# Designs tried in a protein design chat: VH-VL binders against q8k2p6. Part 5

Target 1, 141 residues: q8k2p6
Amino acid sequence: KYTSVCVGREEDIRKSERMTAVVHDREVVIFYHKGEYHAMDIRCYHSGGPLHLGEIEDFNGQSCIVCPWHKYKITLATGEGLYQSINPKDPSAKPKWCSKGVKQRIHTVKVDNGNIYVTLSKEPFKCDSDYYATGEFKVIQ
Key: E = the ipSAE of ESMFold2; O = the ipSAE of OpenDDE; V2 = 0.75 times the mean of E and O plus 0.25 times the DockQ between their complexes.

## First folded at step 1 (VH-VL)

Design D04 (framework fv_bepranemab)
Fold by ESMFold2-Fast, scan of step 1:
Parts: C-alpha cells; sequence; structure tokens
Structure D04 (fold): chain C 141 residues (1-141), chain A 123 residues (1-123), chain B 112 residues (1-112)
C-alpha cells in the first residue's frame, strides 16, 4: 500500500485550479474543478503529452482534461479515454461517444486541515499512462 | 493446486449474448487479476479484458462496447458477457490469472490458465 | 496497438538440437520503471497455454533450464538449448505494458 503524501495547501491551487507534484517518484497533476479535486499521471497515455498544460472541457456529460498535443480526452473522475466512434462505411451517421476504458491512472486526493494529500493508486494493475509516468519520460530525472 | 475452470453454453445463436463463468479453486483471488483470452479455431490468442478482484476492469477496444466482465468474490467466480455475437466470436475462451509482484505494482504475468471452453456461434 | 511479430512461423528440429524463436514489437516494451514486460507462453497440442518466461528472461516455476529468454527494447529471443519431444507446440510472445495486451502470431515447433 502507498502512504499519502502532502503536496500543498488548498490556497495554492485555488487560483490556477491545478498543480503538479512528485509523489513517491511519480509525477502527477492535481486539478481543482467544480469544487472537486482530481489527480492523475501527468503525461497523457497516448504519447506522453503534458496534461497539466491542457484545458478542461465537458464531453458527453463528463469533465475531461484535453491533452494539448493530440486532443485526446481523458475523464477527470475515472481516467477513461473518450472518443467519437465514426462509421467509415457511413460517414454521414451521427458520431457516438465511446470509452476506450481506463487509460490514464488516477490517484486519490484527500483534503485535511487545508492540506492536499495524494495517495498513489494501484488500480488498474496495468494502465497505459504507466509507460510515461517514470524513468526517461520525466521532466527531470 | 490452483485451478481455473471455465463453463458456458457451447452453442450461441447470432445476435444473442454469450455468458461464460470462470471458477477459481485451490488459491486466493485477493490481489489477483483474471483475464479473458480467446482463440478462434486454428488462430492465435486475443486478449479480451481483465478484472481485478475489487471489480476494476480493462477491455480490449475491439470488443469493449459488447463485453462486460464481473466478479463475485463470495463464490470465487468471474463472468464474461459478450453481446450481439456473430460467427467471428466462435473461439475457445480461456480465463487466466494475473499475478503481481510484491514489490512493484504494475507487473504481472498469466501464471495459471483454465482448460478453455469452446463457444460456437451458429444458428 | 503494439504489434508483436514472431519469426519463424514454423520450425522443425532434430531432437537434441537447439531452437531459436524471435519476437519483434512495433514499439519499445521498456516500462519507465526499468522493467520490460515481455512474456513467452507455450501451448502444447490440445492444451491451454502455459507460462514459460516472464520479464524477458525469468523462467517460471517448473520450467526446465533448457529454456532461456533474452532481448531488450523491441527485439526478443526465446532459445531452447536442446529440444526434447515434450517441447512440441506453439510458442507465443506477449507484451503486457500497453493496452490492449497483444500476442505474437505464434511459432509452431515440430520434431523432424
Amino acid sequence: as target 1 above (141 residues)
Amino acid sequence: EVQLQESGPGLVKPSETLSLTCTVSGGSISDYYIAWIRQPPGKGLEWMGTIYYSGSTNYNTAVQSRVTISVDTSKNQFSLKLSSVTAADTAVYYCARGHKTVYTWGKYYFDYWGQGTMVTVSS
Amino acid sequence: DIVMTQTPLSLSVTPGQPASISCRSSQSLLHSEGDTYLEWYLQKPGQSPQLLIYEVSNRFSGVPDRFSGSGSGTDFTLKISRVEAEDVGVYYCMQGIHLPYTFGQGTKLEIK
């Protein structure tokens, strides 16, 4: 089991609505959105794009971070990759929102006495974003 | 001895839902993953999805809109449901256990496999 | 998806002779933590697949030391130092780093 790590104060995140941290040698981004905190691996599961520089938008009723590199949409709550399914045999058909499953590892956030704590998640066991989370893909190694 | 045993109907009609069960005996399911892997006759292996004993799932995007994997920890059972089946879903279906290392989460291998159950999709 | 390509697709060996099977991935299997998630499985005729080697070079419990794995990045090799009759079957490499998890096409090993 991972221990929780204090990454900062609530007052530090309220203006920018995001922050970055290193938790047990893993780089994470914490978002504050619509009154809730969400933490996930900092680099996008697709090709390692910097999620902390992306923008938050709602798709199909779910708040997502949009990767600035290739516009991949990742749900804040569950780390699912959302996409629009297009039928190549019938391009005129209305696009359908679909999930690629959990692609981006999310982590637990808890606030206690004004302090923000992150606990790394072991679920799911393998997650696409793990490839970019440590080692050679770190901003600083 | 850890054993995994698949069970299912053997024959399913096109457009129906395929339901398979995997029962684990002789070992703990706690902190383990169960994967479903299929093999069409004369072809190779295709991973369909994995579930952790807590209920967390990952699915192959090729089948994700049709597949659901669930767990019943009280019975040590894992289930796969695949909706809207076609002849292309004819295969031997295996369940396999994924074992993690003690020191590093995010590492596993399929240490034990069930014997497989043949599913034919035909009217 | 990571594509796993095995060569050869089939080989026949005389008992006691060595055999070598190659597996190439379309992108690196090196996890950022330094581990490489490459496994080898054997499916004997009429049986379920069984684990032979995990993390490139580690033999699973009960696997004879005739089997060895090596490689890094995108190129991997399974070697059998002295092929025995019981080694007949289809060998599959598998990557376990990127979803969806993918297998090679399989290599059928036969005795001459």
Scores: ipSAE 0.000, ipTM 0.489, lowest interface PAE 19.9, mean pLDDT 84

Design D05 (framework fv_bepranemab)
Fold by ESMFold2-Fast, scan of step 1:
Structure D05 (fold): chain C 141 residues (1-141), chain A 124 residues (1-124), chain B 112 residues (1-112)
Amino acid sequence: as target 1 above (141 residues)
Amino acid sequence: EVQLQESGPGLVKPSETLSLTCTVSGGSISSYYIAWIRQPPGKGLEWMGTIYYTGSTNYNTAVQSRVTISVDTSKNQFSLKLSSVTAADTAVYYCAKGEVYVTYSGDTYTFDYWGQGTMVTVSS
Amino acid sequence: DIVMTQTPLSLSVTPGQPASISCRSSQSLLYSEGKTYLEWYLQKPGQSPQLLIYEVSNRFSGVPDRFSGSGSGTDFTLKISRVEAEDVGVYYCMQSIQLPYTFGQGTKLEIK
């Protein structure tokens, strides 16, 4: 079981709407978007792109962080990879939005007395982003 | 070796809520997520939903309004509740383990181990 | 939803002869990262389904090498080079690229 770690104050994230932190030797990004806090592994599950440098955009009604390296879309709430599917019977048809399931590990965020706490998600489930969470891929110095 | 064991009521009356439990035990394999898949007698397989350790769930849209999957990590138990049941919900219900990330290359598979299944009949 | 269509729905094979089962998807199962999310499962009579093949062509642990998977895009094939009595059961293809995960109707393999 992981314990919760205080990563900062609500005042610290108020204007930037994001922050980065090291929690139990794991690099995470915390986003503040539409009144809610979301935390996930800092490196994109695809190729380790820096999600804290990405833009937040809505796709098919879901708020996503868009990886700046290859534009992979990851839902803030669940860590799902969103993509557009192609109809092979009609390649001129407009693609539709689909979910590949959970690919980016998300972590629990709790706010208490103005302090932001992150609790790392448990290891029993493996996420594609886990590979990039190891020491040699660390971004924060 | 991971083992999965479903348990359920066997018989449920129409309009009631079906409650099933999946207990996970054994083995060195500790990385997993759990899905519920059902099979009506003599018919094929239908995925109902998946739950991850974070409590995050994905549900089949066909049953989304009636289904709830939950996890109790202290008991290593996963539960499925299906409300407002009808005869169409008569099926063998399986829980199955999957892995999102299996290898360094990112190879994945959906359901590597399955429980034995529990038969649920919806009848008056 | 992605529709998975299997053919044939049933086949009978003399022991030692090959068998082939086809699976077609209503949409491409290729993800932008270059992986194709197609799996094959076998359900033996009175038993739970078991994983045979993942990512089109990779045998799961313990699966005999007489089983092979192939295909790309929307057309996939499961082949058994020499059918044995223990192969009797219903074979299902499944896509895992898009929620909801969907299975084919199943193909029943019997021995003549």
Scores: ipSAE 0.006, ipTM 0.551, lowest interface PAE 9.7, mean pLDDT 82

Design D06 (framework fv_bepranemab)
Fold by ESMFold2-Fast, scan of step 1:
Structure D06 (fold): chain C 141 residues (1-141), chain A 120 residues (1-120), chain B 112 residues (1-112)
Amino acid sequence: as target 1 above (141 residues)
Amino acid sequence: EVQLQESGPGLVKPSETLSLTCTVSGGSISSYYIAWIRQPPGKGLEWMGTIYYSGSTNYNTAVQSRVTISVDTSKNQFSLKLSSVTAADTAVYYCARHLSSGWYTPFDYWGQGTMVTVSS
Amino acid sequence: DIVMTQTPLSLSVTPGQPASISCRSSQSLLYSDAKTYLEWYLQKPGQSPQLLIYEVSSRFSGVPDRFSGSGSGTDFTLKISRVEAEDVGVYYCMQGTHWPYTFGQGTKLEIK
């Protein structure tokens, strides 16, 4: 099983509230938001957009990273893709927030003595973001 | 039977860069985390850093600004470079394998060590 | 950085008698996975260190039953139930819970 990898210091993430890292040959982004750390695959499950360049916004009470390429919304805590459903038979009805399920692989973050550690998740066995975690899509050194 | 063998110069001049190589035999390098640990004469052990075969590294902050560890998968070798050496860098240098396929200890197999003296 | 302190720094033992070495860490070595990454290594004269005990009390492959480790939190002990001539050397404790990994200063075991 995957072991924890030290990716940096808390002081390194304080100002930007995010950082990128390579963990066991996998590129990840770590976000610091509202006092909590969240790690996920660096490229968006939809088309491989760079999530580390996205904006964090709240939708339906959940904090999400918004992919800069096509504005897909991914929950920080669970990696779920959020979207608004429309009722084509009633265009005047308010759209409802829905989840496509877990689409972005999230990883475990641990902070210990000022150091940030990431442990890769193998669950679920397949996740949509896995396609963009291959070598041809790598964005960091 | 996995074996690790360090090699490099026995003598390095002050201010120069120390370059050491660890050659792995008897096993696949592609699953290994390899650490470099040093021991100055008559003193204890100091971990310098660890590398995974992909090139990912983790360094001891005490030497982080001067140390670089790299891997050459075609030669089944890991290398350590330590810049701006002084007499304080005189030590036996070991490479060692992590027992697990991760960044945590223990170190199960150690090379024989190579003595490096920093002197003019 | 975590400071590892060993006592005693040197120990002389009559063959067949027990030996005990203490190791204290400057903070807890209990990791969030409920494991404690505390190891003991032996460096025989002129040789590389060799792993004896990991995760406080687990003997590494081939290590004789006379070696045992115990402890928790910040206080750890290595015991040799009956010291043999081949056990001479310097014993080091090491922690792998916190980066950077750190070693104790070593305990030299000699035969009387």
Scores: ipSAE 0.000, ipTM 0.498, lowest interface PAE 18.0, mean pLDDT 84

Design D07 (framework fv_bepranemab)
Fold by ESMFold2-Fast, scan of step 1:
Structure D07 (fold): chain C 141 residues (1-141), chain A 121 residues (1-121), chain B 112 residues (1-112)
Amino acid sequence: as target 1 above (141 residues)
Amino acid sequence: EVQLQESGPGLVKPSETLSLTCTVSGGSISSYYIAWIRQPPGKGLEWMGTIYDSGSTNYNTAVQSRVTISVDTSKNQFSLKLSSVTAADTAVYYCAKYRGYSYGYRAFDIWGQGTMVTVSS
Amino acid sequence: DIVMTQTPLSLSVTPGQPASISCRSSQSLLHSEGKTYLEWYLQKPGQSPQLLIYEVSNRFSGVPDRFSGSGSGTDFTLKISRVEAEDVGVYYCMQSIQLPYTFGQGTKLEIK
């Protein structure tokens, strides 16, 4: 179990609407978007792209960070990878938005007395972004 | 000592949305991972999804398009919503506390008593 | 998805005799960190499932030592050294290495 770590102050994030931090030897990005804070592993689950340099756009009614390297779309609230799919049983069917499930590890953000705290999440057990956040293939800023 | 208690409507009509609640007592829910697992009469167990302490969810791909799990910390409750139900969704629904690797082992160590849901017109 | 297959689907034993239940997975349950995520659960008649064994061979708190788990890779076994009347129910193996988490179809244990 991880303890919560103070990563900064609310006043510091409001101008850029994002910040980066190292929490228990793990690099995270915190986004401030539409009045809410979202924290996730800094490196995209697809190939380790720097999510803190990406753009936030809405897809299928959900706010996503778009990885600048290969344009993979990750929901801010849940860390799900969104994509457009076709029905393999009906190739002529119109593409629709689908989720690959949680691919990007999301961390808990709480604000207390003007300070921003991040608590690392350990679940799900295997999350694709772990490949770039831990072990031999860890990518640093 | 943590206890889980499911509650639901008992009967749901085909095409409607099933809504179930899991009430947690005996401990704080802020650090728990809660799963919903169902069992059709006379059949085996099927994991439906889990909500983690981060607020993120993972769902079984078999029900992913129809299922939503959420938490209400002010009421000490978790909920499951399953849309567009059919007779195949008739089952006993359990909520279960999942202990993750960071707690020394991985397993569902505490289960609710289950609530029976029948989908029938 | 990882498919979990149990054999037998049912067995009847005389009290005091041993029982053995097999579980086979369609893929290895060994994690790169060296742990194998295979659990056994017991569902007594009219009750919720209860955890018996986690990580192949570790007995959960309060589980009698007559229960033991073994195995590696894709082949796992639950053994009861001396079956008692209270052991009646359906036994399920489960894998938690990969989403979706999946259970075996269950093995019903009855007393003769």
Scores: ipSAE 0.000, ipTM 0.546, lowest interface PAE 14.5, mean pLDDT 85

Design D08 (framework fv_bepranemab; at its last look DockQ between E and O 0.03; V2 from the best seeds 0.00; counts 0 for: pae O 9.9 > 2, placed apart)
Fold by ESMFold2-Fast, scan of step 1:
Structure D08 (fold): chain C 141 residues (1-141), chain A 122 residues (1-122), chain B 112 residues (1-112)
Amino acid sequence: as target 1 above (141 residues)
Amino acid sequence: EVQLQESGPGLVKPSETLSLTCTVSGGSISTYYIAWIRQPPGKGLEWMGTIYYSGSTNYNTAVQSRVTISVDTSKNQFSLKLSSVTAADTAVYYCARDLYYDSSGYEAFDIWGQGTMVTVSS
Amino acid sequence: DIVMTQTPLSLSVTPGQPASISCRSSQSLLHSSGYTYLEWYLQKPGQSPQLLIYEVSNRFSGVPDRFSGSGSGTDFTLKISRVEAEDVGVYYCMQALQTPYTFGQGTKLEIK
């Protein structure tokens, strides 16, 4: 039900490979990675860390943005939280890669005539990152 | 038992680049986060930065322009380079494993190297 | 950056007596889910630091039950119920809520 919003031009993001925008009062980050655009809520679902300042790296075959605060790994394509399961009382235990499911709200990106458009997604109905998407946690102010 | 061992020069001249290595034994570094933490003589601890096994880094803004941390997975080694050193960079340098605590996302430095003393002097 | 302040900076204790070290952060270390990113480390003379407590009150593997951590928000305490000779060293609190991770200035514990 959200209308698309023009957030910038392709020429603006191709060099930096990321940009931030406010879309319908919601702060988002747009990443350009491996030839594709990905948009998501700007604040990490875990504790509100600024994802636009994070690093992009591949884990378990998936490209992820890594939150700079607590190293939470969020898939660019689906908004899934990837983590390593480990016993904190036994540091010798080998960690395993796991997924917590979709935790970070992703948004649709479309390019038209060199312009980048973001459409906010209402799916899933409730998403953990929604808590940090309110005006109280604004980064771009 | 997993162990970390730092190595590097005991003395570095002002304006030069300090280069240190951290070698991991007793385990694979696959999935490790390794931090570099320093301690000037008689003073407290300062976190310099952390690297993930894959090469992704996060640096303390205070040293960000001068520090580079890298990994060599074939040698089970992590390295720290600090450029344009001054007397203020004289410290014991530690590498430490930053343990990721399951789905909670907590981190703690659970395994530390013995530390290597670096003196910046002419 | 979050500033961590410890008091006292030095503490002398007779063996068998309790010790208490305080740590204050310049802003709350409380995560919205109820987790608090506060850790304690001990550096014995001539040794590297070692992890004692994570998440305010959880003892790390092998740490004696003489050690306990407590606190919330910006105020934290490390207590040793009965100090032993092996407990001498410098204690550091650390916050891991955000980078850069920062340590307190350290508290030196000495035996009388």
Scores: ipSAE 0.012, ipTM 0.597, lowest interface PAE 8.7, mean pLDDT 85
Fold by OpenDDE, look of step 2:
Structure D08 (fold): chain C 141 residues (1-141), chain A 122 residues (1-122), chain B 112 residues (1-112)
Amino acid sequence: as target 1 above (141 residues)
Amino acid sequence: EVQLQESGPGLVKPSETLSLTCTVSGGSISTYYIAWIRQPPGKGLEWMGTIYYSGSTNYNTAVQSRVTISVDTSKNQFSLKLSSVTAADTAVYYCARDLYYDSSGYEAFDIWGQGTMVTVSS
Amino acid sequence: DIVMTQTPLSLSVTPGQPASISCRSSQSLLHSSGYTYLEWYLQKPGQSPQLLIYEVSNRFSGVPDRFSGSGSGTDFTLKISRVEAEDVGVYYCMQALQTPYTFGQGTKLEIK
């Protein structure tokens, strides 16, 4: 379940800046951003939104994919959910960026001989995005 | 993992002040909003008040004259004080994190303490 | 204050069957921003309440998809497509539109 899978050509993803793939029956999205490759579950941890259709923006100095459904911010590098700690009932409060922790499962990307390879995460923890992941591979034990 | 835990005397005499503490672990309290919610035995839930990021407070008018919520960052704790208690104040008291979702501007109580029972009796 | 009214107050369901709980507010919970501030909580026996649904229909993290919320304005519904033993407890709706935040009376769900 943890073998590396070739998902495409490096030249193609560098051009399109993103691609989708099914790795061991798990649907993932791969991003090429600022010279780095990132992979994560394609479905947003919040409600299963399609992250491959989202825009990438910087928040708190971190590149994040913004879910098109509810605009949830997820770091490309770590899969953390970012939010600002504010309250509409307290308008005097200064907004502060915070992390909800790792919410989106991140996978490993490697480039070899012009090909892109994805290896599914081996981290034995329950990730929120596992709930919305496609295929039989959900939570890694 | 962020956790909340209520603590304090389980018995308070009428007319005295109920004092409870909510200890936060697994995170920085400086970024949290904390609410106090109570539940009389066999009854529903009542929101008592919330302390916000800036340190400002919002209280339920039903208890506003008697309730004080505060924070002690050095101890990583929030406090609830309820003065002039009566038998009607007998309840399980919860502290809960009032989380703001930036994308939707929504608030919800996503983390709760186990609750602590307080009985008002002579 | 906004009054929240739940019906029924108690519900006995055979495992595998659906359940439905209604919540009505004394005024619209629709905010000018377009968001509706209605939440659902479950308090299992001997436990503290836990968040199930926020903003009418959004399942909180880890909540099974057999739970669903719907409604608008002043009328809301929580549905469980197939009730399981672990769903036993008291369900509360809550409005967060304005302070004081107010809860429904609670609906006790039991298994037949």
Scores: ipSAE 0.015, ipTM 0.576, lowest interface PAE 9.9, mean pLDDT 88
Fold by ESMFold2, look of step 2:
Structure D08 (fold): chain C 141 residues (1-141), chain A 122 residues (1-122), chain B 112 residues (1-112)
Amino acid sequence: as target 1 above (141 residues)
Amino acid sequence: EVQLQESGPGLVKPSETLSLTCTVSGGSISTYYIAWIRQPPGKGLEWMGTIYYSGSTNYNTAVQSRVTISVDTSKNQFSLKLSSVTAADTAVYYCARDLYYDSSGYEAFDIWGQGTMVTVSS
Amino acid sequence: DIVMTQTPLSLSVTPGQPASISCRSSQSLLHSSGYTYLEWYLQKPGQSPQLLIYEVSNRFSGVPDRFSGSGSGTDFTLKISRVEAEDVGVYYCMQALQTPYTFGQGTKLEIK
């Protein structure tokens, strides 16, 4: 039931590699990384940190946005939370990469005639990042 | 035993760039972040930014236009550069381990360097 | 930014007597996971800061049991049940809920 919203043109984002937009009163961030567009809720699922101010890094072979508040790693492609588990019985061992599953709502990005369109996702029905979302999805405190 | 040690020049002229290093000894670096925290004379503590060994950074918005934090993993060293300094940047500068276990949600500055005093004066 | 306000800014305490330091945050430090991102640090004279308490009330390794932390939401307290000479220094609270991480102004504890 969400219509696509034009958020800008390709030339507007290609040099900055990111932009923010309000899509149906929901704040999102769009990243351009390694030739692909990714959209997600702008506020980190953990504490509402501003993901558009974070750094993009590769972890465990996956591109992630790193939340500037608590260093939570969210995959650009799927919205999964990645983390390193430590071995308390062997602190010299390298940590193992794990996934918490999908925690950050990912939205669809399509490019048509040089225009960037975002369509808000309804799946999964409930997503941790919804707690910090704006507009219709905003959680009342 | 993990130890942190700050080093760099103690005197920097106004408008120049402050450059410090933090050397880590006696432990693994791959499981924690390094923060830079400063303390002006007679004043409190100010977090400036944090870096993961992979190079991921986040900065205090108050200094983000002037600060760069970086890592040299081959030397177990982290660095701080602060451009366009003024007298307001005179402080003791600390590096600290940001004990951040994202699997458990722990976060604390559990190990601090000895600090290095930097004076900005003409 | 989350503002951390400590009171008092200075304490003089007779050895063996209790001390209490308050810290108030401009917004709740409680995360939806149940974790409260509030810490206490001590900076002894001539030394670097050291961690005392994390998540409101947990003593860090090696911290004497005369130190205790309490509070919730926006209001937090550090107590020393019986002050000793080695407890002198400046106490800081800090929030780690969101960047920039911010410290209180500090509370200087002196004997007498």
Scores: ipSAE 0.014, ipTM 0.587, lowest interface PAE 8.4, mean pLDDT 85
ESMFold2 (binder alone), look of step 2: mean pLDDT 90; pTM 0.933

Design D09 (framework fv_bepranemab)
Fold by ESMFold2-Fast, scan of step 1:
Structure D09 (fold): chain C 141 residues (1-141), chain A 126 residues (1-126), chain B 112 residues (1-112)
Amino acid sequence: as target 1 above (141 residues)
Amino acid sequence: EVQLQESGPGLVKPSETLSLTCTVSGGSISSYYIAWIRQPPGKGLEWMGTIYYSGSTNYNTAVQSRVTISVDTSKNQFSLKLSSVTAADTAVYYCARGYLDYDILTGYYEGAFDIWGQGTMVTVSS
Amino acid sequence: DIVMTQTPLSLSVTPGQPASISCRSSQSLLHSEGKTYLEWYLQKPGQSPQLLIYEVSNRFSGVPDRFSGSGSGTDFTLKISRVEAEDVGVYYCMQGIHLPYTFGQGTKLEIK
């Protein structure tokens, strides 16, 4: 449904391994991590925290951006919220990795002739991060 | 035993700014978040906004341009300011504590409002 | 915004008889984290709301066994197996999953 938008050059992002952009009036962050590009809404689905200021760490074999506000872990590839579940009725039970499902809207990134293109995604129809993607939550001016 | 107590002016003139405080006693606020919820006379409950101990806030879009919630950790107090008030803002205002469900690595996620203040009546009238 | 719709809006019950209140959300409240943040609150006359049920079916501390919550997706029910005088008030359901958090319009329970 959306056209792709050129947001920058490969050579520019490799220095910082991230960049921010406005694509069709939507603020996104693009990460370059382990040779792959990932784009998502710039504000965390939980409380609108600035994901472009977060740290990238691996959890349960998946690379995640960690929101600086409440340390929520969001997979770079799928936009899933990851957490460890603990059973309070059995303190000897091993914690297990769980997913809250797709909470952060991810967007498609394509590289062509050294240019980085982002195409906005409308799947899923509603995503928790959508609340912070419009209106007065703008980070980039 | 944690208790919440609201304090407010009772009467506010139209176009003025309403200021309310919520004082927490009997325990720490660091593992909880505080919400402001209002109830116009004879009507239902409306969530206005939430603040975490960190100072992060979420506001109801219906009032977000007029509302500010803040925390003073030295006094264990939360404040709500609502600007440009009208008669439609006449209500009982409650502060309520939501517990933070969390795990070791995820951090915080919001839970139910388990403790409520007694509420403070605010009338907007000239 | 997610709209929460309660039925009935009022009911009058003879003491000792059961009562049932329904809550329907305009969108599914099911999330893959294994939790559904659907709560029930009771506001007794002249008092603040108090938490009865959290996460659909869990009774809050001190809430009698006569109260039970059930449901999934968009349809939720609060049941009182035998109504007592102290149960009089307005019952509200609330979704705490999507911002802004929203309450149902309330169900007033009165004794006959």
Scores: ipSAE 0.000, ipTM 0.507, lowest interface PAE 15.7, mean pLDDT 83

Design D10 (framework fv_bepranemab)
Fold by ESMFold2-Fast, scan of step 1:
Structure D10 (fold): chain C 141 residues (1-141), chain A 121 residues (1-121), chain B 112 residues (1-112)
Amino acid sequence: as target 1 above (141 residues)
Amino acid sequence: EVQLQESGPGLVKPSETLSLTCTVSGGSISSYYIAWIRQPPGKGLEWMGTIYYSGSTNYNTAVQSRVTISVDTSKNQFSLKLSSVTAADTAVYYCARQYSSSWFPYGMDVWGQGTMVTVSS
Amino acid sequence: DIVMTQTPLSLSVTPGQPASISCRSSQSLLHSEGKTYLEWYLQKPGQSPQLLIYEVSSRFSGVPDRFSGSGSGTDFTLKISRVEAEDVGVYYCMQSIQYPYTFGQGTKLEIK
């Protein structure tokens, strides 16, 4: 595993409820939501949209970040892409919430003595957001 | 440079458990994936499974019920155990490192020399 | 499981002449992250396999320029522009987009 990296103080995130950081040459966003910290790759798995500029909203009981570019919904806790499945031959039926699986790489966050630490995760082995986490797609650096 | 070396019993009786070790030298195993690949005499390559140094594993469904891959970070070693062996498990067994460029792994860039395992009574 | 099919199964080439090996996959090897997970390996007689090409066309460190990979989707080709005696062996394509990882059946390259 990677070494944990101090990215800031709790006081830096408590008002804005989010922050961005570069950890071992990887750009991440950290969200503070409902008393919990969540870190993930900064760019949306779909087309590289800036997740740190998105809105957080609950869908089917799960807190998600909504990508500002194409409104893709990503769970904060697991990095799953959520979508609504509709049967066009029965359009009056209520839409069903489904998961595309883990699409956005999430990282671990630990708070110690007022400091926020991020440890990068290599699990899963390959993740769709990896494509936008390198090279020319860098936002911060 | 990083080197991998397999070791094993050479001969295993039918129905017993095959146990192989892959030793890593010349580098750290941290942040790498190790795969096990086998090759029956005169035949092609078959992927058995892969382990990340954290202990996370993925197995070929054909052997999933019989195979276990593990890691011992203090010894820089990976192990493969294959239970209930038959003559069909006779093969050269290789361990190989999957290389990572940036944040995604690709290719198996470093291979051990292979260890021959014969299943025979 | 993704099935990898190589043609031909055996190939004899005069030294200095080109060689071409084809690989077809039963499903697209393009990942949604934009990468295509196809690799080529060479196993020389009595030796372990060695990585030649990853991500369809990227030569691994130390691999001579005479080796090149191309293709997309389900159809891939390995080319050797000028075959040398040291190129003798069995060539395997492999997909690593999904578990289980699968190899082609191998193509044996011999010198005439």
Scores: ipSAE 0.005, ipTM 0.548, lowest interface PAE 11.1, mean pLDDT 86

